Miniprotein binders against Uroporphyrinogen decarboxylase 1, chloroplastic (HEME1). Designs and how they scored, part 7

Target 1, 365 residues: Uroporphyrinogen decarboxylase 1, chloroplastic (HEME1), of Arabidopsis thaliana (Mouse-ear cress) (q93zb6)
Amino acid sequence: SSSSSDPLLVKAAKGQAISRPPAWMMRQAGRYMAVYQKLAKKHPSFRERSENTDLIVEISLQPWQAFRPDGVIIFSDILTPLPAFGVPFDIEEVKGPVIQSPIRTEEDMKRLHPIDFEKLQFVGDSLKILRREVGEHAAVLGFVGAPWTIATYIVEGGTTRTYTVIKNMCHTAPDVLRALLSHLTKAITEYVVYQVEHGAHCIQIFDSWGGQLTPEMWERWSKPYIEEIIHAVKKRCPDTPIVFYINGNGGLLERMKGTGADVIGLDWTVDMADGRRRLGSEVSVQGNVDPAYLFSPLPALTEEIERVVKCAGPKGHILNLGHGVLVGTPEEAVAHFFETARNLDYQTLFQNHVPAEKAEPELVV

## First folded at step 23 (miniprotein)

Design o5 (from i1 with L65M)
Fold by OpenDDE base, fold request of step 24:
Structure o5 (fold): chain B 365 residues (1-365), chain A 82 residues (1-82)
Amino acid sequence: as target 1 above (365 residues)
Amino acid sequence: SDLTQRLEELLQRFWQLVEEIYRLMEEGVSPEEIQRLLDEIEKLFEELENIATQLGDPELAEDIMQLFMYIMLLLQKLQSQL
């Protein structure tokens, strides 16, 4: 049996010696691509696009076809599993995700049930197809929302900027919130394992709203549940790297390291060299090019990519943006990012950091 | 459409605010300037969300949310210099 060599991204996540950083982008499939816009016009429902196997595969492969990233993330939503464990939601044209029946009481908690994978077959089938289509040339990425992030949507009834209801529940209904978070932790753990079993090489956990907590609130209300997921997944899927990302994580890095994630995703506001010093050599890093550089002249984008890669060092780096691809990003800049990444060589980039051995003057006696 | 043109104008204003925040990171910032930027960002995003609403485009609403998350994180970095 030829040991199929781990994809470059998996090797980087594991801190293995490789010639260059693997590259992928958060939101690498999206509206900035003309092919996506064309497909979205044909299939205008986001739920149709994200819950149909053929459309999921087609959309997920659009960046693969155009740019050949080292990571191909499944086109999905962090809310996709909600109906599978008893939380229906709608995508409204105006409001985005709407949960008509928020969970705020012990009575509301009775609507929750174990995750039903029959309702998620389109995710499993899509991951299998993606794994086949990319072969050994890229890692297939699965992803989930963290329990706190998912609980925020469920408690608020959709997207929020204030987090008022869930933050209040930390004080007014802490037992209900702990019960919800514990239920979500189990469901998300099983969903991560399900994604791995169906072909995900790597999983990203998004705690998108975790950055809106104080460090103390995050450590109490988010971290323990993420640690539980990571521990359970590591036990069941020991060869699958876990990437953990929080938007606005500069104050949380040391706490994020404590979760047992293989890779910590950095946002662009974090200095990569500082992030490396704070995290140490035992964890890999992902990121963290500022998405705004994709609007810059291509030479400036090249320089910034090289700067970030040099700051990260020659091991345990996954090149990414510090945030998702922004609307209006030029496809050419994304193409250039991936081309630049493919042309990087750690031997070339770090040659000047070998201290010139003092050539002892050969005393020609 | 008039809505599409207004969307483009607001997206240009977004990038101008981003450039202003980056400039202020080099020049220094006051609490009053942070508050001004917050108020301008809030107003900008109210208008952007209203346009996304009128266009009936939930993906545009998400794209706008991503822009909001971006600029707010940038502003938090600027605020950390106070």
Scores: ipSAE 0.727, ipTM 0.907, lowest interface PAE 0.7, mean pLDDT 92
Fold by ESMFold2, fold request of step 24:
Structure o5 (fold): chain B 365 residues (1-365), chain A 82 residues (1-82)
Amino acid sequence: as target 1 above (365 residues)
Amino acid sequence: SDLTQRLEELLQRFWQLVEEIYRLMEEGVSPEEIQRLLDEIEKLFEELENIATQLGDPELAEDIMQLFMYIMLLLQKLQSQL
């Protein structure tokens, strides 16, 4: 579709004139919802829930049906594509995700192969259905993990809080690690394009573990690979915005802008006014309500939503939390968040007149 | 069950720690208080992880990781006041 028919979220990502911020939440489908808990009891395997088209679609649409967010993200996992390029994983009851054959040596690298989309048909099929179901009323979001983040799982063999193996590998086997990151960069690039071709309006890159690196290490081991993905995707999918989020990104904002992402997601510890000042007007922002406010009285939540939106300004803002929805979050608070966002009006909120001619997209140079 | 009740108690303790960190942001904090909070967070999350393990619930383990990421970022913000 043309620029004027784009979903509100896409318009915001591109910095176009709009009357209110679009809103969605990271982790908006999940265990905080009673409807999800009921489905999960019937289908206790997470792999089944995340790899069966019908279940993916049902779960992805649960928050849409309940709250009408402006974005519907596919129910998936950053590890989902791993078997498609030679890294099988299991979900164990005790340990969670386990990669039984980590990649740590040149010999291990031989198990990697180009991404095989035959193994990922459920993703493409799900995205097509989601696009059809939400129509013009919401953007469909796909997502990927960044190469560094994915590499931590592949090298460590699962989830860890210490990351000692990959950190040591930076010094003991840097050529192997660079080769792994380069392979992941190619696989992730193709997976982004695949999701766009199958219905995603927007792609979010999560560098979940990027905030745990010093800025200097992040510049060496994460940023170049993210830049390469974004560059390649923008050539192949020029109309698709890319959102880039790191948990713990206050010290990285200017460096994140340097990747070329269209939207920088701010975590909740960053003051939105400061983040906007540091990033400038050339990039859009996403976020960044503290998820703890969903546990507050509803009037306090309203005030915080309005404060964040005022600080972000009327251009280039996607309203979100600065973190994923936390376990135990009341559904009433999530409903209130989305209702508040839908009822915002930039003209009223900023006490400035917004001419009617400014409600249309700006001329593209 | 006992595990479910204990989980609820530990989640209440989590929010008490969050409130304490916010209070210290207003009152000022010492390096000794930061170390105490870190020790309490580690003890809390060891027990939360043990409960997730005993329940055999990888989604609960993911929820616990999300709580850990949240409180550690909050603690890091408190640390920056030193």
Scores: ipSAE 0.699, ipTM 0.890, lowest interface PAE 1.1, mean pLDDT 90
Fold by ESMFold2, fold request of step 24:
Structure o5 (fold): chain B 365 residues (1-365), chain A 82 residues (1-82)
Amino acid sequence: as target 1 above (365 residues)
Amino acid sequence: SDLTQRLEELLQRFWQLVEEIYRLMEEGVSPEEIQRLLDEIEKLFEELENIATQLGDPELAEDIMQLFMYIMLLLQKLQSQL
């Protein structure tokens, strides 16, 4: 066999033989970096930073320039597409996202329309630029929120810790909620394809609030819509891997496998060896270093990275945290994480588990 | 500046709670300790959210939500040991 032109991260997602795990970090661009803080002071509007092509590209490339991750995710928000299908939101007026006109009734549903990519040109333009800048050295990553997660924002009108309105709707207005989720499924499917067509190598689906549902409720209100997205995207974009992550997914792993995602992201509370066993040897995984280790002495961080990689096995692993990078994380620790990942060698790491003659040949760089 | 100093104090308290949860994972935990941790986390995040609102900083609010998701998942892991 020979190496392909696919980025290392794409090869790992597809379970191909490679010499080391690719690495990137959820939320790798952000306020923990001094360069981001400086840019944010010059451009204080989050909407401008997330909707201006030049700023999106600059921010997305900050971790690339500093750390050389194997994946470069577009700087964006899971709510970014909402205005494009009839759900405007604000950031500047209150804490976090605010949706001034929530959708909770059949009448509210009339404001929804098919996704309008004229309102999302900055996403497509940014992805094209990122593909040109790093696509020979790193995977360009697009992302979406899952329908349940997006629906929680739309129904609640913003971020909440209780989710009481949407939970109540499951019982009091299930037909309206199903219609909302179905509309989101169609819009998100088109938005995934849009990102692929404009340069994304791989798509991340985040069901950030899915872990707050019981497994049975997740099967009713989230899984079918994610499964529909994945099915449609795999038909239209057969070469594009899909990674699926839920915050708090320890009780859901086997159910998540049933969606047909190529890669299951694990949170850090899951024992990686156990998660690998539960998902099977041919299922790719992403994760799952505890972000608290970025605050530990560097040798302890190295040991934990090596432990996680050993537990995940030499195929089908995308090294990541099991959570997004936390505020206050030392930049030196993030640099060390990526340097450690680049210097890993599966042959060396697994010499006591797999005889050298059985190991896949190391790819030519 | 007073809000900035208070924010630093509350983030230090956040990490003290995280360290305590890890320690209890090793030593064992009671339902009463879980309830105490829940109450302290609730109070801590009410204060953090108020500071983010007073500063008018939606990105700080998002960072605070990420901390909340982290510590709540950690607490759920501790609770599963019962």
Scores: ipSAE 0.740, ipTM 0.905, lowest interface PAE 1.0, mean pLDDT 90
Fold by ESMFold2, fold request of step 24:
Structure o5 (fold): chain B 365 residues (1-365), chain A 82 residues (1-82)
Amino acid sequence: as target 1 above (365 residues)
Amino acid sequence: SDLTQRLEELLQRFWQLVEEIYRLMEEGVSPEEIQRLLDEIEKLFEELENIATQLGDPELAEDIMQLFMYIMLLLQKLQSQL
C-alpha cells in the first residue's frame, strides 16, 4: 500500500481516493518545444542528449518547468540499456537507431552478457536528481521497452514498418528467438529494479510494436515475458506501480490485464468507457485523449479532457494522451491540457445530488 | 530551405488526411475510399521519409514514424466501421 506522502500519480495508480486525476504526457519533452529545439541545436547528438546526466535532467525538467505535469519521465530511449548487455547501437542521420550487429543466430547470442550498470550510471544519477528536483510535487517515472519490442530492434537492426526478419524468425528459428527474449527479460527486470532503486516512483513498460502482432502471436511472443518481468519486479519492488502500454491495443485489453500490471494505458481509438468496462475496477487506466485535440480550439480540448475523465471514473485514472505528443503540437495547447487537469475536481465533475421528491406544478385558480 | 518548405506542405497534407478520415467516420466509408486513403498515405510517407533522408535528421525520422503510427491506427479505426 502507499503512504499519505506518495505523489498523486502513485496514489491514482494504486486506485486510492484522490481529488483529481494526475496528468502527464508520453513524449512530453521533445521537438514540439522551442526550449528543446534550442538545446538540441547546441547539442546536436541525440546520444549525448540521452546519455549525459546534465542534459537528461535539463530536458526531463523542461516540461515540468513549463507545464507542471504530475509526472516527470526521464528523458531516455527504450534502446538505452542495449550496450550494457552487449548490443551496441548508433543513431544514424538517415535511419535513426541502427544495430550494426543484429542478433539472429545462436552464434550471435554469444555477444550477450548480463546487464552492466556501470554503463548506465547516467540513468541512475539522472533519476536521483529528478527525484530531488521535483520533490513531493510530481512522480518520477522510469521506463523500459518490452522484450518483444526490444527484440524487434535487435533482430531487424533498426526501425522498420514491416518486421519481416523477426516475423520470419518466429517460424525458422523459434528457439533462438525464445533465448533472446529470455535474456532480455532478465536484463529488463534488473533495469526496472535499478531505476526504482535510483528514484523512480513508477515504471512504464512500452510494448510499442506489440500491437503489430495478432493477439495469438502476442500471447506467444510478448505476454509471457512481460508477465515474468512484472512478477519479479512486484516481489522486489512491491510499492512501485507498473504501467503497461501497447500502441494499437484495442483488441488486446483483456490479455494485457492478464500480465498483472497495475495500470493499463489505452490508445485513443479505444472508447474510455468501453475500456474501463472491459478492464474492470481492479486495474487502473491511463490515457487516452486523442493527440489531435491538441490542434483543436481550446474549448474543444477542455470538453474532451472532461469527457475522458468522466468515462474513466473518479478512481484509478492517470490522465494522458492515447499516443505520444505529435510533432508540431502547439505549446499553448499542452499548457492548457495541464492547466485543465490541475483545475479538475472529481467532486464537482461527478456532482451527486439528492433527487428531490417529484414536485407537481402549483396551479393558480 | 526548399526541403523545409516542402516538409511543411506535406505535414499540412497529413492533417488534411486526418480530417478527411474523421469526416468519413461520421458520414460512412466504402472499401474504395479506404484503399484510396491507404494509397495517399503511402505516397505521403514515401515523400516524408525521403525529405528526412535528405535533411539527415534522425529525430525528424522518428517524428515521421510517430505520425505514421497515428494515422494508420486511425485508418484501422475507420475500417472497423465497414
Scores: ipSAE 0.734, ipTM 0.905, lowest interface PAE 1.0, mean pLDDT 90

Design o5 (from i1 with L65M)
Fold by OpenDDE base, look of step 23:
Structure o5 (fold): chain B 365 residues (1-365), chain A 82 residues (1-82)
Amino acid sequence: as target 1 above (365 residues)
Amino acid sequence: SDLTQRLEELLQRFWQLVEEIYRLMEEGVSPEEIQRLLDEIEKLFEELENIATQLGDPELAEDIMQLFMYIMLLLQKLQSQL
């Protein structure tokens, strides 16, 4: 039973009738904000900022205080759970995330264990505090990486542009890779449930590297594990909406619908009206304003927001960017985006689309 | 610092490439122009990563990766018009 008390974002995800789209941004907490830069100077370690409850809460609330988004996502990383299931990583000043001991063999797989939530208390505690601080005024968002995306970091030993090792393992060590992906699927499922039990209203699954696969490779190596997560989470947490996002998803939309996600996140290269037609009415959409419009004059940003909202239609839309906030984005443009979203009204936006009834010319006989 | 100034110059070049790609979406593009843009993007991001490396800034490395993902997705959209 959809409680009348569900946040606007949860209502949109469920395709319920509401007056406007809810809005949030991927990377809405980050360096573009002067308050974040001041905090980051005091606490220079990214691991310190992302693994300390007080800092997580403070950073996650910076956009809430400044802009009042309809979604408050926890400040975290998709790699945050790795140490909790036996994969230590470091964030090197130079290379970003580094996994010193990649998993590539059956012998390496013996290091993996079930997820230990004693190592993730800072995530659970942060979600509880965020849920209290925003109350009924916003949805608290949790998130995870998809098994293929996480496996890419683990196999490559960090960030990669070529994906050479993991793509090669699809042919040279397919049983090892399937075992890794199956282990990650279980750990991520438990971690999603943990986030929901600690106060997440909605979960986003990021398959950030899934768009770098051919459609066939994605259906073989990513999709089955995402379907397993979504099915298991839906059984345990039936009232929690799941958003599924892939960067570069224009060729995958029909396949993404098959996962059982409540919301498909569109990137900014997808036409919103085309994406809405291809996905149909049974699934909600998220997105998909081009992040570059935040550098445009504010009237042009307003027009693009209105265009995207009109293309999505009056139900089952979560307004977002098609990708994360870019470095150097003006805070004033982000403020204007959320102000514009709060001032939207679906009745006003769609009233002027009375199809001109072609007055049949009365044939004056 | 000299590194900070070079970073600003490279970020300015990134936005110039974005504007060029948007213009080419309206004017039309050749396969040879796409290859030129790929080569320029690869070179730009090699320099950006080297600067981030020298500055010791992991959040800058992530910000650069987001810019790379953005412009590669933009270029893929342009390529789909061929």
Scores: ipSAE 0.709, ipTM 0.900, lowest interface PAE 0.8, mean pLDDT 92
Fold by OpenDDE base, fold request of step 24:
Structure o5 (fold): chain B 365 residues (1-365), chain A 82 residues (1-82)
Amino acid sequence: as target 1 above (365 residues)
Amino acid sequence: SDLTQRLEELLQRFWQLVEEIYRLMEEGVSPEEIQRLLDEIEKLFEELENIATQLGDPELAEDIMQLFMYIMLLLQKLQSQL
């Protein structure tokens, strides 16, 4: 039953008739905001900011206070659950995320355990507070990394540009890699359900590194595990929309649809009308304004937002960027994006789209 | 600081490369120009990462990673026109 009380974003994700697209941004909390920079100077550790309930809530609400987005995503990291299932990591100033003890062997796999939610209470508590603070005015978004993306960090020992170790494991240790991916699939499934139970209205799955695979490798090593997560979550949380996003997804759209996600997130390089045609009417779309338009004159940003919204059509669209907010983005441009989104009306935008009635050629008898 | 000024210069060079790639999407591109852009991007990001390192700013490292992902996706789109 479509609850009449569903947030606008949840209605859009479900393809329900609404007056305008809901809007949110990837990286909508971050350094482009002066309030975030001030808080980050006071609390310089990213782990402190992302693992403390009060700071998570404060940061997650900074965009809510400033811009009133239709989606409020929890401030967290895709790596946040790693310590809760036996993979400690550090964020080094030089290297970013570092996993000191990579998992590459069957012996290394013995360090993995079921996800311990006692170590993730700050996520649950934060989601519960966020749900209270935004009320009915926005959707609270949770998120996770896809098993392949998380496995890449775990196997490589951090960020990689080459994926050399994990790509080699596909050939040299495929059973170890399948065991890792299967363990991650279970942990991530439970973590998604945990986020929903604590107040997430919608979940985004990030396969951030999935776009670096060939379509064949992605279908073999990423897709099955994402499909397993989505199936398990849909069974346990049938009313929770799942957004699936890959950066560089233009070659993967039809394959991404095959995961059972309610919404496919498009990157900004995908033509929205092409993406909509390729995906069809049974799946919603998210995106896909180019983040560079936030550096453009506000009239050009307005025109691009309207273009993207018109290309997506009046149903099953969540307005977003095609990628995260870039460093140095003007706060006024983000404000204007959300103001523009709130002022959109599908009746006005599509009034001039009278479907050309196929004039049946009058058979001149 | 000298590092902050150098960071600003490198970020300006990033946007110049973005503008160049968008121009080449309209004008057309050669494989040699793609390789030149790849080499310039690699060099730019090596310098950016070094600046982030010297500043001791892990969030700047993530911001730089996002810029890298952005411009590489842009360049991949340009390359798809070949």
Scores: ipSAE 0.711, ipTM 0.902, lowest interface PAE 0.7, mean pLDDT 92

